# Designs tried in a protein design chat: VH-VL binders against q96ev2r1098to1170. Part 15

Target 1, 73 residues: q96ev2r1098to1170
Amino acid sequence: CVVSVEGLSSSTTDAQLKSLLMSVGPIQSLQMLPQQRKAIAKFKEPAHALAFQQKFHRHMIDLSHINVALIVE

## First folded at step 5 (VH-VL)

Design c40 (framework fv_vulinacimab)
Fold by ESMFold2-Fast, scan of step 5:
Structure c40 (fold): chain C 73 residues (1-73), chain A 120 residues (1-120), chain B 112 residues (1-112)
Amino acid sequence: as target 1 above (73 residues)
Amino acid sequence: QVQLVQSGGGLVQPGGSLRLSCAASGFTFSSYAMSWVRQAPGKGLEWVSGISSSGSTIYYADSVKGRFTISRDNSKNTVNLQMNSLRAEDTAVYYCAKDYYFSSGYFDYWGQGTLVTVSS
Amino acid sequence: DVVMTQSPLSLPVTLGQPASISCRSSQSLLHSSGDTYLDWYVQKPGQSPQLLIYLGSNRASGVPDRISGSGSGTDFTLRISRVEAEDVGVYYCMQALQTPYTFGQGTKLEIK
């Protein structure tokens, strides 16, 4: 399962976001889209995508509140 | 058990080409980033290239950019390194390595290494 | 690029004695998450490199507790509390905070 992380600060690095994602579970991929202030991440396990959304939706990173959406494939 | 089995090394003249392959087993290959790391005779380790789990994101060390191409085939569990315009300084043992994470991780498993010798 | 510097480059040690290897980075490897993106590898004679320590201080599977990693910011240490014959090899630190990943020069551990 895929999550879209939106509302990222322009100062948020891929390493910073990757660390946050991996605190929940292993990821298969991470694509940073800095001009759109978002990133797309795929977890290896569907349950980790949901857990990440539950824990980090509206979480503050670099003074910006992120929105976490689950993407249906 | 995790295994990375390498092939494709050899002796080649400057300006020549070689293709290295690394066949993976024992883990979900399509879920992990892969890298190539080389070691010149008697020298230390140098990271050469990395590729994301999907194959869409690729990085190269400046020393090989424009000459080497990393690719992967997730249906065959292989990562490949196409080496063009080879130079004497590319002589090294080349290792494929499994990166637990794409850009900020560690190499938990390594292949056996493949010797590439570039000489005239 | 992040430059990694190891010392000493040659480390002769008596069996059963402790050994320490230092690694210094040109910039902090501490991530905002609190993780330190510094790993240690050993390459034993005739073998591929193998992971010893990841993210600063975590032992890889199968690595004995006599081997430990420590340090913060830019200064890191790999310590072996009592050296055994099987520890002979070249030890490398690597930063994985950013690409290109970069290794130290390597430290050759030998038995006296």
Scores: ipSAE 0.007, ipTM 0.626, lowest interface PAE 13.3, mean pLDDT 84

Design c41 (framework fv_vulinacimab)
Fold by ESMFold2-Fast, scan of step 5:
Structure c41 (fold): chain C 73 residues (1-73), chain A 120 residues (1-120), chain B 112 residues (1-112)
Amino acid sequence: as target 1 above (73 residues)
Amino acid sequence: QVQLVQSGGGLVQPGGSLRLSCAASGFTFSSYAMSWVRQAPGKGLEWVSGISGSGGRTYYADSVKGRFTISRDNSKNTVNLQMNSLRAEDTAVYYCAKDYYLSSGYFDYWGQGTLVTVSS
Amino acid sequence: DVVMTQSPLSLPVTLGQPASISCRSSQSLLHSSGDTYLDWYVQKPGQSPQLLIYLGSNRASGVPDRISGSGSGTDFTLRISRVEAEDVGVYYCMQALQTPYTFGQGTKLEIK
């Protein structure tokens, strides 16, 4: 259910990322970690976490390619 | 073009204090973490401290924890290192460095270095 | 803290010959994202350190193709396919997986 989004541009807002996440499915939480240029998001359904990774891994947001990893826990 | 210009070094006695400053230009300063890395004469590199782009999170090497304080003023594009209770082993050239991001990044630009000498 | 160990510490090389520097970490630097948080820097005589390789194998801007980084997990190598006079300096690996960031001891590359 959890995805790590890394490689975020400093210009990428939580609203922008939340919109992208919710285009795939409803989320339970979103934690922005701007110091590490990443975010941790928890989808309500595990299938949506996998779908987000398949669709957006290496996707470009604000001129930065993101890495999407599935997290155990 | 990116520039990091340092100041504030000098000679100080053990137990003394110094404040180093690093003035940044050529990039959106508040968006990037900044670090201080030092090099003792004839020795290798040692990471000393880091601060997040917002200034909300700071990190220190154990050797300086409790004695050094990193801070930044994003309105003035400066990062500072306040060094208290200085010891002979703190003698080094101190570099400020621009990090892509803290704890998972890299230092793409470095300042010219500032010599700090702690001796009797 | 993650301990970084380099070998050799002294590397005399002949101009035009290849050179190789090894770096080992006390724990894996491979992140769950698939990225390896290992960087390489060079400090040329009288200069500030400069970035050569980031995230294991990516060349920094301006770094020539003859310099490459490889490795994963705990074992990493910086290779120079053909050493040139401008390559003289002390080379450092650094882990950036976690704070405190830690450097290897440095490898001094000299022309013989």
Scores: ipSAE 0.000, ipTM 0.601, lowest interface PAE 14.7, mean pLDDT 81

Design c42 (framework fv_vulinacimab)
Fold by ESMFold2-Fast, scan of step 5:
Structure c42 (fold): chain C 73 residues (1-73), chain A 120 residues (1-120), chain B 112 residues (1-112)
Amino acid sequence: as target 1 above (73 residues)
Amino acid sequence: QVQLVQSGGGLVQPGGSLRLSCAASGFTFSSYAMSWVRQAPGKGLEWVSGISGRGGSTYYADSVKGRFTISRDNSKNTVNLQMNSLRAEDTAVYYCAKDYYFSSGYFDYWGQGTLVTVSS
Amino acid sequence: DVVMTQSPLSLPVTLGQPASISCRSSQSLLHSSGDTYLDWYVQKPGQSPQLLIYLGSNRASGVPDRISGSGSGTDFTLRISRVEAEDVGVYYCMQALQTPYTFGQGTKLEIK
């Protein structure tokens, strides 16, 4: 249920990323890690984590290209 | 071939408004981010605003936040810059620029530029 | 904001001689993808800016081999191995790692 969003611009806010995540499905949590240029998000449903990766891997946010990885917990 | 054709510049008084337009051809418009870059007379380049390919994300330089609005109409292949509350300091040649597809961050094509003069 | 600093600001060169322009960023421009988000542009008199080098060292289409970009992290160089009359213009580095995109102040290259 967990995705790692990597390659974030330092200008990307949690509100921007949250809106993108929630367009796919409800989330339990979102943790921004700006020092590492990434964020960790947990979807309520595992299917939404996969759908988010398939739809938004290499998507552009804030004119920066993100990488989406699935994390097994 | 790729072309960016600009329009909408002119002379306006401080506090006035102008809308700049940039008509694109020769590429799949919705796949590319677009930006506006300006140049004050005798000065260097300043990035003003950018919009993602699908229009879902917009960004602005601090100097124009709250006054300028970037938008795009992918059905018409146009990117627009609505400029409100104009100041003398906004006097510049404004360029639209095409960001390169997806692993982006560089402007491979530029419009011809549009002069905006803000004076009393 | 990332601050970009160029030197020199004025660069008089003799035809046929090499020229170098330096660009320094206030923070590393290396992206997690491995790409360096630094680009170089030239603005020739009376013209729109045009792309020369993208992502640190890649030459844009139509740009001659005598023009090259190099550098890592925060220090970057644009080099012209043999200056020709067509090279007259103002050169700008730009970071595209994060918004707002920021340009250096520009280097005016002129023939002496």
Scores: ipSAE 0.000, ipTM 0.611, lowest interface PAE 14.6, mean pLDDT 82

Design c43 (framework fv_vulinacimab)
Fold by ESMFold2-Fast, scan of step 5:
Structure c43 (fold): chain C 73 residues (1-73), chain A 120 residues (1-120), chain B 112 residues (1-112)
Amino acid sequence: as target 1 above (73 residues)
Amino acid sequence: QVQLVQSGGGLVQPGGSLRLSCAASGFTFSSYAMSWVRQAPGKGLEWVSGISYSGGSTYYADSVKGRFTISRDNSKNTVNLQMNSLRAEDTAVYYCAKDYYWSSGYFDYWGQGTLVTVSS
Amino acid sequence: DVVMTQSPLSLPVTLGQPASISCRSSQSLLHSSGDTYLDWYVQKPGQSPQLLIYLGSNRASGVPDRISGSGSGTDFTLRISRVEAEDVGVYYCMQALQTPYTFGQGTKLEIK
């Protein structure tokens, strides 16, 4: 139920990204890693992690295209 | 079979430049992040640079920032390290390494290594 | 930068005996997702490094179950339950919580 979001603009806030994530489904956690231009989010439901990747992989936020990967272990 | 085949090392004088290449096969190259890790003779490992699967994000250790540039060509399955303004302390074996996924930070396969010697 | 410290630096062991290597980080490697961004590698004589353990405790493909990783927060251990001749090499921990990724100084495991 974990997604990794990479390619974030330095101007992208956790509230902005959380809003995007929650448009797909409820999340358990969101960790911003600005030094790496990425964030890791955990969805409550596995189906929502997959749906987020399908919908938002290569989506543009603040003029930067994001990459979305599933981390499931 | 996953393979990373490296080339481009050699002997250069301080202030010189070298370009290292790593040719990948046996996996979908465009789906995985790549890194370069070096090892000075008789010393430990030092991560120097990384690049995301698309090339959209690049990362550098402070010791090489402004001098080294990592790039990739997904149409040719290669990752490259352009090394400029080389110093004696850059003398090392350089390894390219495959990340497990597009940016997870653990390296499941490594190239054979390329020796870079910076000496007068 | 996150500083990684290993001990011991030199580890002479008898064949068939257990061995343990410690790794300490200057800050917690436990991410809010619940994952621990600590990996272990071994470099056997004349070879490239190879992955042993990722995300704290997961064995890489082909790694025997006699090798295990444990720990959380700042203190980590790599254990070999019965040392075999092929285990000779230099062992490194690495943090991948943030860039730059940083390695411990390495532990040289030798048969005595």
Scores: ipSAE 0.006, ipTM 0.634, lowest interface PAE 13.7, mean pLDDT 84

Design c44 (framework fv_vulinacimab)
Fold by ESMFold2-Fast, scan of step 5:
Structure c44 (fold): chain C 73 residues (1-73), chain A 120 residues (1-120), chain B 112 residues (1-112)
Amino acid sequence: as target 1 above (73 residues)
Amino acid sequence: QVQLVQSGGGLVQPGGSLRLSCAASGFTFSSYAMSWVRQAPGKGLEWVSGISGSYGSTYYADSVKGRFTISRDNSKNTVNLQMNSLRAEDTAVYYCAKDYYSSSGYFDYWGQGTLVTVSS
Amino acid sequence: DVVMTQSPLSLPVTLGQPASISCRSSQSLLHSSGDTYLDWYVQKPGQSPQLLIYLGSNRASGVPDRISGSGSGTDFTLRISRVEAEDVGVYYCMQALQTPYTFGQGTKLEIK
């Protein structure tokens, strides 16, 4: 249900990233970690986390290629 | 009023180096991505390199990767392009261009251009 | 890399007549947000390039209504409904969906 979005540009806003995430499915939370160029997002459905990674791995946002990693506890 | 004023350029022999500079004013420089776009004589536009705002992540076209380095100095409002191992095919007018903050990927302002000639 | 292809490369046109430029991308430029990462620029003689259209169809500030952008996916068109003398220049499409950003080869619009 959880993805780590890495390689974010500092110009990427939480609203912009939230919009991208919600294009795949509803999210439970989004935590921006600008100091680390990262964000952690929790999807309500596990299938959406996988779909987001499949669709947006190596995707370009604001001149920055993002890396999408699935977090499994 | 947004202004991008370029400097540097000139004639250099193959294998030489040059440093281009672009001085920005009229906007919060550190918040915007900047790019370099070149145009060989009589040819079209080629995107060369880009640097994101604040974090300063850098990206390059394959033709210049390993030879060119883009950098920025937010305290001076400048973006720079260090060009090493120059080749004849690098001969071009080089433009700096300002990206749009909230929707990176389109260039709303361009510098006047700087000519770089690489020949023996 | 995404390859951008323009046609025609040379576009002689009579003043007051319409003009159209085609741009094709080797892959879809439609982002999941609904935005199309295709932009149009013009370079007038002796000048730096300037933005005309961004994100597929949005006119940049100062661009007249007679200039419009359309298309989605891989096929795009820049249209000028009535060509004026000030429109002379070389027109470029550019994709910004992914780096490296890539331009079409350019279309030179000139008056017959």
Scores: ipSAE 0.005, ipTM 0.621, lowest interface PAE 13.0, mean pLDDT 82

Design c45 (framework fv_vulinacimab)
Fold by ESMFold2-Fast, scan of step 5:
Structure c45 (fold): chain C 73 residues (1-73), chain A 120 residues (1-120), chain B 112 residues (1-112)
Amino acid sequence: as target 1 above (73 residues)
Amino acid sequence: QVQLVQSGGGLVQPGGSLRLSCAASGFTFSSYAMSWVRQAPGKGLEWVSGISGSWGSTYYADSVKGRFTISRDNSKNTVNLQMNSLRAEDTAVYYCAKDYYGSSGYFDYWGQGTLVTVSS
Amino acid sequence: DVVMTQSPLSLPVTLGQPASISCRSSQSLLHSSGDTYLDWYVQKPGQSPQLLIYLGSNRASGVPDRISGSGSGTDFTLRISRVEAEDVGVYYCMQALQTPYTFGQGTKLEIK
C-alpha cells in the first residue's frame, strides 16, 4: 500500500509527484520530506504500490533519478 | 504478526548512561521509520526521537538533543536509543513505536514499554 | 513546535451515554495532499498506547464503529456514540504534520 520515493530534487513539488502517483492509481496520502529528499505515499489499493515501483523506479524527475521502495504492511 | 519487544531499562544516577533496545518482527523492518515516545510518571506522552527507514535520518526533541542517540541495525531488526547525561527529568516509561513518518504519520504498533528511573 | 490542546482533561461519563473530546492545534494540520495529519490514541490502564484513528477520520483495525474522528484545519473531535466499560482510559491526539510530533495533554475518560 505504501511506497517510499527517494532521491527527489529540491525543486520537485507535491503537486508534481501527486500527479505521477495518481497516473497509476488513487492515493490515500502523500507526505513530502524535503530535508530527506524523500516522499512517502500510500495507495488505496496495494497492487498500485507495486505497479508504481515497476513503472517509476529510477525514473527521472527534475534531473534526479528517483528510487521507489515498497513498504509492506 | 507484528511484535516490538523492548529491553534495557533500569535505575541510573544523574549523569549516567543507559541503552534501550527494541526488537521488531512481522514486517519489513528496513522499510519503516521507528520512534521512541516516553511517559513520565502520571504525565502524558512525549515524542523524543525518530529514525527513518530508507535513509536512516535521525530526529530529536529539543529536550534530548546532544544527549540521546537513536540508531538501527536492519540486519538484526533492532532500533536502539543510547541515553547519555541522564537527568531526573528523563525518568519515564519509554516506548518504541512503528512510525509511518511522512506517510500517514501514525504509530500503529507499540512495544510494551521500559521503565527508566534517574535518581540518586 | 505545533502545540496541541485537548479539552476536557477529565471526562466522567455515564455508561451508555455519548462522549466527546476536542483537540485544537496551533497550526493547520491539513497537508497539500488533502490529508489531515492528526491521530488519536487511547491508553487503557496498565497498557501501552494503542491507535484509534489516523489521518483525521480513519478507524484503525479492530476499533468499533461507535468511535469516530472528525475535523479539519485546527479543530478536531473524537466521538464515542455510546460509552462502554472498555472505553476507560486516557485519550491523546497527536499531530504528525511535522517533527517534533506533539501530543495533547490527554483526556481521562472514566465511568460515573
Scores: ipSAE 0.006, ipTM 0.628, lowest interface PAE 13.8, mean pLDDT 84

Design c46 (framework fv_vulinacimab)
Fold by ESMFold2-Fast, scan of step 5:
Structure c46 (fold): chain C 73 residues (1-73), chain A 120 residues (1-120), chain B 112 residues (1-112)
Amino acid sequence: as target 1 above (73 residues)
Amino acid sequence: QVQLVQSGGGLVQPGGSLRLSCAASGFTFSSYAMSWVRQAPGKGLEWVSGISGSFGSTYYADSVKGRFTISRDNSKNTVNLQMNSLRAEDTAVYYCAKDYYSSSGYFDYWGQGTLVTVSS
Amino acid sequence: DVVMTQSPLSLPVTLGQPASISCRSSQSLLHSSGDTYLDWYVQKPGQSPQLLIYLGSNRASGVPDRISGSGSGTDFTLRISRVEAEDVGVYYCMQALQTPYTFGQGTKLEIK
């Protein structure tokens, strides 16, 4: 249920990323890691984590390309 | 057919203001990031500002930060550059450029350019 | 900011001969996705810049096979296998890995 979002612009806010994540499905948590240009998000449903990766991997957000990886817990 | 048609530009004195506009057609404007790139006479290209398609987030080169404002009007398919506190070193041809939103930050289409001259 | 350095800055070539332009970045342009965020543009006399190569090595629509891009990490090359009169112009590399996007100084290709 966990995705790692990498390659985030320093200007991308948690609200913007949360909005994008929630367009796919409800999330349980979102942790921003600005020093790594990265965020870790947990979807409530595993299917939504996969759907987010399929839809937004290599997507451009705020003039920066993101990399979406599924994290095995 | 994708087109970017620019307007604005002209001669302005130091400290003055000018607004450039770029009218887009032939693609789903709201889905794509747009940038402004300038070229001083006899010099190379310099990226000055960009605006994203997803959230309309704005980005600036340090040389123009605080003085220039990029904006877009998706209902009119325009991207605008408001230039305030102009300096002689802002003299350049300004190009608007379409970013390739779904793949990479590369400019597949460019406007014809608009000359801005800052001189007394 | 990522600094882009081109060489040579002036490139006189004879028609039909090969030409090569080098571009170096102050940091790696390889993204975690596997893509290299380096692009090449040409500006022909009196015209707007136009895209030649995107993401390191992909030719833009309408760009002939005699023009190619290569390189990885911090070192990149644009090569023209046989120069034609239409190739005259100033060539720029640009990094798009992070904002501000930055261009090299430009390389002027001239026929002689």
Scores: ipSAE 0.007, ipTM 0.658, lowest interface PAE 11.3, mean pLDDT 83

Design c47 (framework fv_vulinacimab)
Fold by ESMFold2-Fast, scan of step 5:
Structure c47 (fold): chain C 73 residues (1-73), chain A 120 residues (1-120), chain B 112 residues (1-112)
Amino acid sequence: as target 1 above (73 residues)
Amino acid sequence: QVQLVQSGGGLVQPGGSLRLSCAASGFTFSSYWMSWVRQAPGKGLEWVSGISGSGGSTHYADSVKGRFTISRDNSKNTVNLQMNSLRAEDTAVYYCAKDYYLSSGYFDYWGQGTLVTVSS
Amino acid sequence: DVVMTQSPLSLPVTLGQPASISCRSSQSLLHSSGDNYLDWYVQKPGQSPQLLIYLGSNRASGVPDRISGSGSGTDFTLRISRVEAEDVGVYYCMQALQTPYTFGQGTKLEIK
């Protein structure tokens, strides 16, 4: 259910990333970690976490490619 | 077995248009980014454009922005490059390339290449 | 744009001897994931480019263990421990940390 979004530009906002995540499915939480250039998001359904990775891995936001990794709990 | 088969090259005059196509087989086409990379005669490689698996995201090198359009038809397993307002410096062999799934941008398979010659 | 610089640009090598190619980037290619977004390709005469190494040091399928990639950040090396006739070609490094993806100038490896 959890994805790590890495490689975020310092200009990428919580709202921009939340919009992308919610285009795939509902989320339970979003934690921005600006110093690590990453964010941790938890989808309500595991299938949406995989779908987000498939759709947005290497997606470009604010001139930076993001990496989407699935986190095993 | 993964295959990328290209078509659509040829000789065209400056200012003209040309459409390149790349037919893919042997993998789940809609899951992978596709790119175009070109090579001018006797020169090195230059990345030109990329498109996401769904077609929802596209990227272009500055040298081709506004003139080239990348697109894909996932029902036909094809990626296309529409080239408008062609210039002599666009003369090159054009390769389509498959980005590896669930990784960074690296090209694990390449098409055979299509020669595009822009001259009067 | 990230500038990629290769050296040497011409590399004549005797069969069975080692060969090394350097690639330097104008910016660090080390991603927060711990991976270096640098790949190596070879283009053999009359052929399309083919992947050799991805993410700095990972060997692509079918690539022999005599070919290896190393380095981190801005300095990378491709090494061939024993050159064979089939290794003739032009070698390119590419960064894929950000678009536009950019290639080095290429290193032509030829047998002397």
Scores: ipSAE 0.000, ipTM 0.610, lowest interface PAE 15.8, mean pLDDT 82

Design c48 (framework fv_vulinacimab)
Fold by ESMFold2-Fast, scan of step 5:
Structure c48 (fold): chain C 73 residues (1-73), chain A 120 residues (1-120), chain B 112 residues (1-112)
Amino acid sequence: as target 1 above (73 residues)
Amino acid sequence: QVQLVQSGGGLVQPGGSLRLSCAASGFTFSDYYMSWVRQAPGKGLEWVSGISGSGGSTHYADSVKGRFTISRDNSKNTVNLQMNSLRAEDTAVYYCAKDYYFSSGYFDYWGQGTLVTVSS
Amino acid sequence: DVVMTQSPLSLPVTLGQPASISCRSSQSLLHSSGDNYLDWYVQKPGQSPQLLIYLGSNRASGVPDRISGSGSGTDFTLRISRVEAEDVGVYYCMQALQTPYTFGQGTKLEIK
């Protein structure tokens, strides 16, 4: 249900990341942590958190490769 | 087996346009980042552009920004490079290259290359 | 942009002897995952470039174990333990930590 997205570019907007997350499924929340180059997102459906990690781990956004981790385990 | 087959290229005058194409087979095309890398005669390799599997993200080297456009057609398994406002400095062999995994940043397969000559 | 610097640029070697190529980056290529985003390619005469090593030290499929990659952060080495005639070509390192991806100048390996 919850994913940590790390390695974000400082130029990546919350709208941009939200769009990517919602391509997989609806989200309940998105918290941007620019100082740490990361974001925490909660999907409405647990299966979408896993699907997002499978599809976008190491994906490139705005010049940076992101790292996607599940934080519910 | 993975195969990248390039087409397009040729001789064009400065200020002209060319479109390069790269037809992919042997893998799930829409899952992989694709790039174009060029090599001027007698010189080294220069990465010029890349596109995410979905086509939602594109990146360009500063030397080609505003002049080149990368695109892909996932229904046809092709990645294309539209080159406008060509300059003599764009003369090079152009390669398409496939990332090993989703946006992983290493190119496990390369096309055969296409020569682009910009000359008056 | 990340600047990649190779040395030497010209590397004449005797068949059967070892060869080493250095690659340095202007900033660390070590990702939080523990991987170094540094790859090595060779371009043999008249051919397209081909992958040798990815993520610092992993051999691509079909690459013999006499070819190895090592290093971390900003300093990397490609080593060939016993040079063969088929190894002739220009070797390039490339950083893939961020776009634009950037290559070193290339090292030409020649048999003397």
Scores: ipSAE 0.000, ipTM 0.610, lowest interface PAE 15.4, mean pLDDT 81

Design c49 (framework fv_vulinacimab)
Fold by ESMFold2-Fast, scan of step 5:
Structure c49 (fold): chain C 73 residues (1-73), chain A 120 residues (1-120), chain B 112 residues (1-112)
Amino acid sequence: as target 1 above (73 residues)
Amino acid sequence: QVQLVQSGGGLVQPGGSLRLSCAASGFTFSEYAMHWVRQAPGKGLEWVSVISGSGGSTHYADSVKGRFTISRDNSKNTVNLQMNSLRAEDTAVYYCAKDYYLSSGYFDYWGQGTLVTVSS
Amino acid sequence: DVVMTQSPLSLPVTLGQPASISCRSSQSLLHSSGDNYLDWYVQKPGQSPQLLIYLGSNRASGVPDRISGSGSGTDFTLRISRVEAEDVGVYYCMQALQTPYTFGQGTKLEIK
């Protein structure tokens, strides 16, 4: 249910990213890691994590193409 | 009802400066990238510049780099294009356009256009 | 920079007949998400450009189903199944895969 969002612009806010994540499905948590240009998000449903990766991998957010990886547990 | 209302065009001599403004309403302005696109008389469309929703990132076409500066004031819902060192080749109608950052970078709304004429 | 090439540049068409416009890109516009970052716009006489098709084949709000987009990678087509008087204008494709965003030269659709 966990995605890693990498390649974030330093200007991307947690509100913008949360909005993007929640457009796909409800999230349980969002952790911003600005020094790594990265965020870790946990969806409540595994299917939404996959859907988010399919839709937004290499999508441009705040002028930066993001990389979406599924975190296998 | 999204609206983009432009102002600030006019006639300037080569080497002069001009500032264009675009006032936005009907959407959460700070969440969307804004673009400038121009069209020379009788010619096609040319993308000019973009600014991210937060204002932290900008890009420019090579033809305007170092001369034009895009900026935004999210408290006033405006995006601006400061044009310096203007050349005859910059003569065009300039459009501001709204990006839909959650999808593809397509421009779902456009301003009415502002004519900029650079001539002696 | 990605170069966008349209054909034809001038398209005279008879009312009620079909029309097609081709757009080619110098590199693939197919993103890893499965979307083609190719959009179509029309500029009607005296008006601002308006969005017709986004991500290759999706119609913008209010666009009739007689107008469709197709293609993938480097070769794209905008088709109007039966041309109406309101369709007169200049049609542009644009790639939004990477900055700088680039437009094709434009195709002027006229009624003959």
Scores: ipSAE 0.014, ipTM 0.697, lowest interface PAE 7.3, mean pLDDT 84

